# Designs tried in a protein design chat: VH-VL binders against q8ixk2r445to577. Part 252

Target 1, 133 residues: q8ixk2r445to577
Amino acid sequence: FFGMLQNKGLTDYCFDYNPPDENQIVGHQVILYLCHGMGQNQFFEYTSQKEIRYNTHQPEGCIAVEAGMDTLIMHLCEETAPENQKFILQEDGSLFHEQSKKCVQAARKESSDSFVPLLRDCTNSDHQKWFFK
Short names: E, the ipSAE of ESMFold2; O, the ipSAE of OpenDDE; V2, 0.75 times the mean of E and O plus 0.25 times the DockQ between their complexes.

## First folded at step 13 (VH-VL)

Design qc24 (framework fv_cosibelimab; at its last look DockQ between E and O 0.81; V2 from the best seeds 0.00; counts 0 for: pae E 2.6 > 2)
Fold by OpenDDE, look of step 13:
Structure qc24 (fold): chain C 133 residues (1-133), chain A 120 residues (1-120), chain B 112 residues (1-112)
Amino acid sequence: as target 1 above (133 residues)
Amino acid sequence: EVQLVQSGAEVKKPGSSVKVSCKASGGTFSRWAISWVRQAPGQGLEWMGVIIPYFGTANYAQKFQGRVTITADESTSTAYMELSSLRSEDTAVYYCAKSRYYGRSAFDYWGQGTLVTVSS
Amino acid sequence: NFMLTQPHSVSESPGKTVTISCTRSSGSIAYNYVQWYQQRPGSAPTTVIYHDNQRPSGVPDRFSGSIDSSSNSASLTISGLKTEDEADYYCQSYDSSNKHWVFGGGTKLTVL
């Protein structure tokens, strides 16, 4: 699967990654933003290694969850996907992080009108359902 | 360093078309968004549209829908803007501008501009 | 959809500080980044501020940008004004609703 990764509950919002330095794509947080369908910062791939890959840049980035964190941070992809970069996109649309055993949920950023994907306990909420478009 | 070099000035009759080119160098053309912005004499800047060369996707300002076509050739790192059904009010300097991403990023590099004069 | 409104002109003496405002007509000014462009007579625009308050390399630190949510406006401030700062300045942002870039009307800065 590839393209925009869109949330079901938070209508018209997609995964979005726009690092401050275009030459340094790792270490920053993935956010949610209104889907524009133009690719680039809203283009992701779900791979056979269970990665969510940011592959419009070289080297390619893979979404990771750092220890003790609930945010999605961009890391470099590895030849073998590390445990903190493995996700399962379920048939019901839930996006499950294997290591933390939590689900990715669209959430409002504190003290902001912005939104971010955060790890939360898995529920049946549409805010935890995602699809590629 | 990134540079955008545009084609030369054009003089056109009403009803005709003009195609302006913008050749990029000094970076990875395929990673960019290339926008076109025009400026009528003594007026402000007006966004016309954008293309993402890597994806071949383009979007246009509503004002120019159906009359403007933006294309890109990755092999030559060149973007093009074609404006048809030209009118006198289309007389302006046309700029190409590079940005990192669609939407929130700035136009960090600009072409030198191309004067298009539409007159009978 | 929204518009960005700038004063038509501002003027100040060398060495002084000048501020140019950019007011968004609807939606929060803070939702999308504001950029500022300088255009000297007969030249193409150049970026002087991006992401509300960041300076590109080569832009002196006497240029600064800020956001004021209470007035729903952005501001470009130029301290230690120099004759070379005489130019038109444009603010810009992105309209997520129609996926368009939006420019302010521009401000002519005259150094007295």
Scores: ipSAE 0.785, ipTM 0.924, lowest interface PAE 0.7, mean pLDDT 95
Fold by ESMFold2, look of step 13:
Structure qc24 (fold): chain C 133 residues (1-133), chain A 120 residues (1-120), chain B 112 residues (1-112)
Amino acid sequence: as target 1 above (133 residues)
Amino acid sequence: EVQLVQSGAEVKKPGSSVKVSCKASGGTFSRWAISWVRQAPGQGLEWMGVIIPYFGTANYAQKFQGRVTITADESTSTAYMELSSLRSEDTAVYYCAKSRYYGRSAFDYWGQGTLVTVSS
Amino acid sequence: NFMLTQPHSVSESPGKTVTISCTRSSGSIAYNYVQWYQQRPGSAPTTVIYHDNQRPSGVPDRFSGSIDSSSNSASLTISGLKTEDEADYYCQSYDSSNKHWVFGGGTKLTVL
């Protein structure tokens, strides 16, 4: 799968990566932002290794969740995907993080219009449903 | 080292069109967002539109929709802006500029500008 | 659509501090990064502040940027003014609703 990774519940929002230092892909949080339809920083690929790859930069970035954290952070992809970079996109659209046993959910940053994907206990919420477009 | 080099100045008649080129070097042109920005004499900067060459995606300011076409040729690392049905108020310096990422990135490299004069 | 409003001109003496405002007409200034560009006469603009308050390499530390959510504005502050700072300054932000970039009207800085 590839394209804009969108949320069913938070309509018209896409995974988005635009780090403050455009030469340093690693270590910043993935956000949710209004889909612009242009590809690039909202273009992701779901791979056979269960990675969510960021295809706009070389070397490629892969989304990870660091131990004890609930935030999705950009790491460099590795030849064999580390466990913290493995997600299962299920038939119902849920995006399951294997190592933590949690699902990716669209969440609002407190008292703002900003949104981010976070790990939460898995539910049937539309805010935990994702698809590529 | 990123560099954007634009085509030379143009003098045009009302009703004609102009096509300005912007040749990129020193980077990964195909994945950049290349915007066109103009500046009329004594006026400020006005965003016209953008292309991301690799994805073939373009977007235009509403004011120019229907008159501007922005294209790119990846084989020559060149973006183009064509403005049709020229009027005297289209007299301006036209800049190309790149952003690393669409949206919130700054325009970190600018072309030298191309003066287009529309007279009479 | 929103507008970014800047003063038309500002002036100050060398060595002093000037602040150029950039007020957003609707929606929060804090939602999208504000960029600042310097344009000397006859030249293309160059970035002096990006992402609200970050300086590109080579921009002197006397340039700083800030956001004031209560007035819905951004500010460019130049301390220790030098004659070389005389230029036009533009703020810019992205309009996520229309997927367009918006520039402020520009401010002419005179150092005298």
Scores: ipSAE 0.438, ipTM 0.819, lowest interface PAE 2.6, mean pLDDT 90
ESMFold2 (binder alone), look of step 13: mean pLDDT 91; pTM 0.932

Design qc3 (framework fv_cosibelimab; at its last look DockQ between E and O 0.66; V2 from the best seeds 0.00; counts 0 for: pae E 7.9 > 2)
Fold by ESMFold2, look of step 13:
Structure qc3 (fold): chain C 133 residues (1-133), chain A 120 residues (1-120), chain B 112 residues (1-112)
Amino acid sequence: as target 1 above (133 residues)
Amino acid sequence: EVQLVQSGAEVKKPGSSVKVSCKASGGTFSRWAISWVRQAPGQGLEWMGVIIPYFGTANYAQKFQGRVTITADESTSTAYMELSSLRSEDTAVYYCAKSRYYGRSSFDYWGQGTLVTVSS
Amino acid sequence: NFMLTQPHSVSESPGKTVTISCTRSSGSIAYNYVQWYQQRPGSAPTTVIYYDNQRPSGVPDRFSGSIDSSSNSASLTISGLKTEDEADYYCQSYDSSNKHWVFGGGTKLTVL
């Protein structure tokens, strides 16, 4: 799949990545932002290796979760996908992180007007359902 | 070294069309956001529209919807802006410009500008 | 749609400080980054501030940007004015809802 990765429950919000330096894409958090249909910040690819790739730049970035953390951050993609970069996009729309055995959920950043994808215990919430558009 | 080189000045009659080219070098053209911005003599900057060549679709300012067509040719790394039904008020310098990222970055590189004069 | 409103002109003496405002007509100025461009006569614009307050390489540190949520405005501040700073200055922001870029009307800076 390739396109904007949208949340079902948080309507019209998409994965978004906007590093301050186009040549240094590693180490920043993925956020959720209103979908705008022009895709440099909001275009991702779900690969056969179960990666979520940020495909607007070379070398390509892959979404990862470091051990003990619940935030989605950008790493460089590797030839063989590391375990912390593997996500299963289920037929029901849930986005499951294999290593942690948790699901990606749209969440409001505490005490702010900002939204982010975070790992949470898997539920049937529409805030844990994702689709490409 | 990123460069944007535009086609030369044009003189047009009212009711005709103009097509301005913007040839890119020094980067990954297909993934750029290429905008067109115009500036009438003594006036401010006016955004016209944008294309990301990889996706091939363009988004236009409401004022120009129906009169402007923005396209890209990846094989030549060239973006184009065509403005139809020209009026004397369309006399302006037309710039192409590249942004780093969609929506949250500046226009980092600009073409030299193309003067289009619409005169009877 | 929203508009970005700038003063039409501003002037100040060499060595002094000037501030150019950019006020957003609707919606919060803080929801999208503000960029600032300098345009000298006969030239294409160049970026002097991006992401509200960041300078590109080669832009002197006497250029600074800020956001004031209470007045719903952005500001470009130029200290230690030089005659070469005489130019038009534009603010710019992105309208996520309508998916287009918006420029302010421009400010002519005169360095007397």
Scores: ipSAE 0.013, ipTM 0.590, lowest interface PAE 7.9, mean pLDDT 87
Fold by OpenDDE, look of step 13:
Structure qc3 (fold): chain C 133 residues (1-133), chain A 120 residues (1-120), chain B 112 residues (1-112)
Amino acid sequence: as target 1 above (133 residues)
Amino acid sequence: EVQLVQSGAEVKKPGSSVKVSCKASGGTFSRWAISWVRQAPGQGLEWMGVIIPYFGTANYAQKFQGRVTITADESTSTAYMELSSLRSEDTAVYYCAKSRYYGRSSFDYWGQGTLVTVSS
Amino acid sequence: NFMLTQPHSVSESPGKTVTISCTRSSGSIAYNYVQWYQQRPGSAPTTVIYYDNQRPSGVPDRFSGSIDSSSNSASLTISGLKTEDEADYYCQSYDSSNKHWVFGGGTKLTVL
């Protein structure tokens, strides 16, 4: 699967990554923003290694969850996907992080009008449902 | 360093078309979004449209829908803007501008501008 | 759709501080998604502030950006004003509803 990764509950919001330095794409947080469908910062790929790749840039980035964190941070992709970069996009639309055993949920960023994907206990909420478009 | 170099000034008759080029260097053209922005004499900046060369996708300001065509050639790192059915009010300096991403990013590099004069 | 409104002109003496406002007509001006461009006479625009109040390399720290959610406006502040700061300044944002970039009308800054 590839393209925009859109949330079901938070209508018209997609995964979005726009690091401040275009030459250094790792180490920053993935956010949610209104879907534009033009690729680039909203183009992702779910791979057979269970990675969510940001592959419009070289080197390619893969979404990771750092220890003790609930945010999605961009790391470099590796030949063998590390455990903290493995996600399962399930049939019901839930995006499950294997290592933390939590689900990715669209959430409001504190003290902001922005939204971010955060790891939360898995529920049946549409805010935890995702699909590629 | 990134540079955008545009084609030279144009003088056109009403009803004709103009095609302006914007050649990029000093970076990865395919990663960018190339917008076209015009400025009539003594007036402000007006966004016309954008293309993302990597995806081949373009979007246009509603004002210019059906009259403007933006294209890109990745092999030559060149973007083009063609404006048809020219009117006197289309007289302006036309800029190409590079941005990192669609939407929230700035135009961090600009071409030198191309003067297009439409007169009978 | 929305518009960005700027004052037509502002003026101040060298060494002083000047502020240029940019008001969004509808929708939230959001977290910090406003850019500012400087355009000197006969030249192409250049970026002085981009999202999250960042300055490109080469732009002095005399230039700063801010957002006021209560007035739904952004501001460009230039401290220690210099003669070379005399230029037109444009704010810019993104309209997600129609996926268009939007410019303010521009402000002419005169250094007295």
Scores: ipSAE 0.691, ipTM 0.903, lowest interface PAE 0.8, mean pLDDT 94
ESMFold2 (binder alone), look of step 13: mean pLDDT 91; pTM 0.928

Design qc4 (framework fv_cosibelimab; at its last look DockQ between E and O 0.79; V2 from the best seeds 0.00; counts 0 for: pae E 4.4 > 2)
Fold by ESMFold2, look of step 13:
Structure qc4 (fold): chain C 133 residues (1-133), chain A 120 residues (1-120), chain B 112 residues (1-112)
Amino acid sequence: as target 1 above (133 residues)
Amino acid sequence: EVQLVQSGAEVKKPGSSVKVSCKASGGTFSRWAISWVRQAPGQGLEWMGVIIPYFGTANYAQKFQGRVTITADESTSTAYMELSSLRSEDTAVYYCAKSRYYGRSSFDYWGQGTLVTVSS
Amino acid sequence: NFMLTQPHSVSESPGKTVTISCTRSSGSIAYNYVQWYQQRPGSAPTTVIYEDNQRPSGVPDRFSGSIDSSSNSASLTISGLKTEDEADYYCQSYDSSKKHWVFGGGTKLTVL
């Protein structure tokens, strides 16, 4: 699957990645932003290795969750996907992080108007449902 | 290092068209967002439109819709802006500019500008 | 459908502080980053503030940016004004509804 990774509950919001330095992609948090439909910083691919790839950069980025954290951070993709970069996109739209056994949820960032994807205990909330468009 | 080098100045007659080039170097041209911005003499900056070569996606300001076309040639790392049905008020310096990311980032690199003069 | 309005000109003596405003006519300025560009005569613009209040490498720390949600405006502040700061300054923001970029009308800064 590929394109805009959109949230069902937080309508019109997409996975978005815009690190301060476009030439240094690693280590920054993935956010949610209004979908713009232009590709680039909102273009992602879900691979057969269960990766969520950021396709606009070379070398490509893969979304990861570091041990003990709940934030989605950009790492470089590897030939064999590390366990912390593996997500299962279920048929019901839930996005399950295998290593942590948690689901990705759209959440408000720290009393702001900004939104981010975070790991939370899995529920049936539409805020934990995702689809590619 | 990123550089944007534009074609030279042009003098055009009303009713004709102009095509300005913007050759990119020092990065991955195909994945950039390349915008065109113009500035009439003594006036401010106007955003005209953008292209992302890899996706083939272009978007134009409403003011220029229908007479501006922005294209890219990935093999030469060159973006083009063509403005048709020229009028005297189209006399301006035309810049290409690269932004880091669509929606939130600044225009980080600018071409040197191309003066287009529309004269009878 | 929104515009960014800047004063046409601002002037001040060396060593003093100037503030250039950038007011958005509709919709909130606070939800989209504001950029500021400096343009010297005969040259292309260069970024002096990005993402509301960040400075690129090489821009002196006497340049600062801020957002005032109550007046729906952004501001570029230059303290310790120097002759070399004399230039045109433009703000810029993004229109989320049209997915376009918008520039302010520009401000001519005169030192002395």
Scores: ipSAE 0.236, ipTM 0.735, lowest interface PAE 4.4, mean pLDDT 88
Fold by OpenDDE, look of step 13:
Structure qc4 (fold): chain C 133 residues (1-133), chain A 120 residues (1-120), chain B 112 residues (1-112)
Amino acid sequence: as target 1 above (133 residues)
Amino acid sequence: EVQLVQSGAEVKKPGSSVKVSCKASGGTFSRWAISWVRQAPGQGLEWMGVIIPYFGTANYAQKFQGRVTITADESTSTAYMELSSLRSEDTAVYYCAKSRYYGRSSFDYWGQGTLVTVSS
Amino acid sequence: NFMLTQPHSVSESPGKTVTISCTRSSGSIAYNYVQWYQQRPGSAPTTVIYEDNQRPSGVPDRFSGSIDSSSNSASLTISGLKTEDEADYYCQSYDSSKKHWVFGGGTKLTVL
């Protein structure tokens, strides 16, 4: 699967990654933003290695969850996907992080009108449902 | 350093078309969003449209939809803006501008501008 | 959609501080970043403030950007005004609904 990764509950919001340095794509947080459908910063790929790749840049980035964190941070993709970069996009649309055993949820960023994907206990909420478009 | 170099000035008749080029260097053209912005004499800046070369996706301001076409050639790192059915009010300096990404990013580099004069 | 409104002109003496406002007609000014561009006569625009009120390299720290949510406006402040600052200044933001960039009308800054 590839394209915009859109949330079901938070209508018209997609994964979005826009690092401040276009030549250094790792180390920043993935956010949610209104879907524009133009590709680029809202284009992702779910791979057979269970990665969510940001592959419009070289080297390619893969979404990771750092120890003790609930945010999605961009790391470099590895030849073999590390455990903290493995996600399962399930049939029901839930995006499950294997290592933390939590689900990716669209959430409001504190003290702002912005939104971010965060790891939360898995529920049946549409805010934890995702699909590629 | 990133540079955007545009084609030279144009003089056109009403009803004709003009195609302006914007050649990029000093970076990865495919990663960018290239916008076109025009400025009529003594007036402000007006966004016309944008293309993401890597995807070939383009979007246009409603004002110019159906009359403007923006394209890109990744092999030559060149973006193009074609404006048809030219009118006298299309007389302006046309700029290409580079953005890091589509949306909230700035135009961090600009071409030198191309004067297009439409007169009978 | 929305519009960005700027004063047509501002003027001040060298060494003083000047502020140029940019008011958004609808939607929150803080939702999308506001950029500022400087355009000297006969030249292409250049970026002086971008995204989260950041300055590009080469832009002096006497240039600063701010947001006022209460007035739904952004401001460009230039302290220690110099003659070389005389130019047109444009604010710019992004319309998420239209997926379009939007410019303010521009402000002519005259250094007296």
Scores: ipSAE 0.859, ipTM 0.942, lowest interface PAE 0.6, mean pLDDT 96
ESMFold2 (binder alone), look of step 13: mean pLDDT 90; pTM 0.926

Design qc5 (framework fv_cosibelimab; at its last look DockQ between E and O 0.70; V2 from the best seeds 0.00; counts 0 for: pae E 5.8 > 2)
Fold by OpenDDE, look of step 13:
Structure qc5 (fold): chain C 133 residues (1-133), chain A 120 residues (1-120), chain B 112 residues (1-112)
Amino acid sequence: as target 1 above (133 residues)
Amino acid sequence: EVQLVQSGAEVKKPGSSVKVSCKASGGTFSRWAISWVRQAPGQGLEWMGVIIPYFGTANYAQKFQGRVTITADESTSTAYMELSSLRSEDTAVYYCAKSRYYGRSSFDYWGQGTLVTVSS
Amino acid sequence: NFMLTQPHSVSESPGKTVTISCTRSSGSIAYNYVQWYQQRPGSAPTTVIYEDNQRPSGVPDRFSGSIDSSSNSASLTISGLKTEDEADYYCQSYDHSNKHWVFGGGTKLTVL
């Protein structure tokens, strides 16, 4: 699967990655923003290694969850996907992080009108449902 | 350093078409969004459209839809803007501009501009 | 969609501080970043403020950007004004509804 990774509950919001330095794409947080469908900063790929790749850049980035964190941070992809980069996009649309055993949820950032994907306990909320478009 | 170099000035008749080029260097052309912005004499900046070369996806300001075509050649790192059915009010300096990403990013580099004069 | 409104012109003496406003007609000014561009006569625009009120390298710190949500406006402030600051200044933002970039009308800054 590839393209925009869009949230079901938070209508018209997609995964979005826009690091401050276009030549250094790792270490920053993935956010949610209104879908534009133009690719680039909103283009992702779910791979057979259970990675969510940001693959329009070289080297390619893979979304990871760092220890003790609930945010999605961009790391470099590796030959073998590390455990903290493995996600399962399930049949019901939930995006499950294997290592933390939590689900990716569209959430509002504190003290802002911005949104981010965060790890939360898995529920049946549409805010935890995702699909590629 | 990133540079955008545009083609030279054009003089056109009403009803004709013009195609302006913008050659990029000093970075990864495929990663960028290339916009076209024009400025009529003594007037402000007006966004016309954008292309993402890697995807070949383009979007245009409603004002110019159907009359403007933006393309890109990744092999030569060159973006193009073609404007058809030219009118006298299309007389302007046309700029290409680079953005890091589509949406909220700035135009961090600009071409030197191309004067297009439309006159009978 | 929305428009960005700027004053047509502002003027001030060297060494003083000048502020140029940019008011958004609809939607929250704070949701999308506001960029500022400087254009000297006969030249292409250059970026002086971008995204989260950041300055590109080479732009002096006497240039600063701010957002006022209460008035739904952005501001470019130039302190210690110099003759070389005389130029047109444009604000710019992104319209997520139309997926278009939007420029303000521009402000001519005259250094007296």
Scores: ipSAE 0.866, ipTM 0.944, lowest interface PAE 0.6, mean pLDDT 96
Fold by ESMFold2, look of step 13:
Structure qc5 (fold): chain C 133 residues (1-133), chain A 120 residues (1-120), chain B 112 residues (1-112)
Amino acid sequence: as target 1 above (133 residues)
Amino acid sequence: EVQLVQSGAEVKKPGSSVKVSCKASGGTFSRWAISWVRQAPGQGLEWMGVIIPYFGTANYAQKFQGRVTITADESTSTAYMELSSLRSEDTAVYYCAKSRYYGRSSFDYWGQGTLVTVSS
Amino acid sequence: NFMLTQPHSVSESPGKTVTISCTRSSGSIAYNYVQWYQQRPGSAPTTVIYEDNQRPSGVPDRFSGSIDSSSNSASLTISGLKTEDEADYYCQSYDHSNKHWVFGGGTKLTVL
């Protein structure tokens, strides 16, 4: 699977990555932004290793969740996907983070008009449903 | 270091076409958003269109739709802008520019510009 | 479609402060980041402000950017004016509806 990863509940919002330093993509938070349809910073690939890969940079980034955290952070991809970089995209659209046993949910970032994906207890909310375009 | 180096100045007759090249280095060309921006003598900046080489599709300003074609060659890391049916008002400096990311960032690297003069 | 409107020219004495406005004609100025470019004669533009109020490395802190949602405008402020600041300045924003970039008309800054 590859393309823009869109949220069902927060209509027309996609995973988006725009680190402030083009030469250092590691360690910044993935956000949600209006889907623009041009790929690039909204282009992600879901791999057979259950990674969500960011293809705009070489070496490529992989989305991870650090232990005890609920935010999705960019790490470098590894030959064998680490457990904190594995997400299960289920048939119903839920995006399950196996290590934490939580689901990715679209949420408003505190003190801003922006949105971010965060780990939350799994529910049937459309804000926890995702699909590739 | 990111660099964008453009082809040299051209003199063209009305009704002809021009193709300006923009060779990129110092990064992952295929993933960039490469825009073309022109500036007529004494006038402001005018965005013409963009390509993301990996996808090969371009998006054009409505004013230029039908006359402009933007392409990219990943093997040479070169973007091209071709403008057809040239008129005297197309006399301008044509810039290629890289935005960091589509829709959010500035044009952070610019080519040196290519002067295209359209005269009889 | 929207336009970004800037004053044609501004002038001020060395050491003083100038503000260049950039007003968006439709839709909120706050929906998309505003960038500012400096263009000296004979040169390509260079970024002096990105993402509303951020400075690239090497741009002095006397350059600042701001957004005023009530007037639907962005501003570039240059304090401690130097003669080398004499240039054309352009604001720019992204038109999400059309997936295009839009430039303001430009402002000629004269330091005299």
Scores: ipSAE 0.098, ipTM 0.685, lowest interface PAE 5.8, mean pLDDT 87
ESMFold2 (binder alone), look of step 13: mean pLDDT 90; pTM 0.924

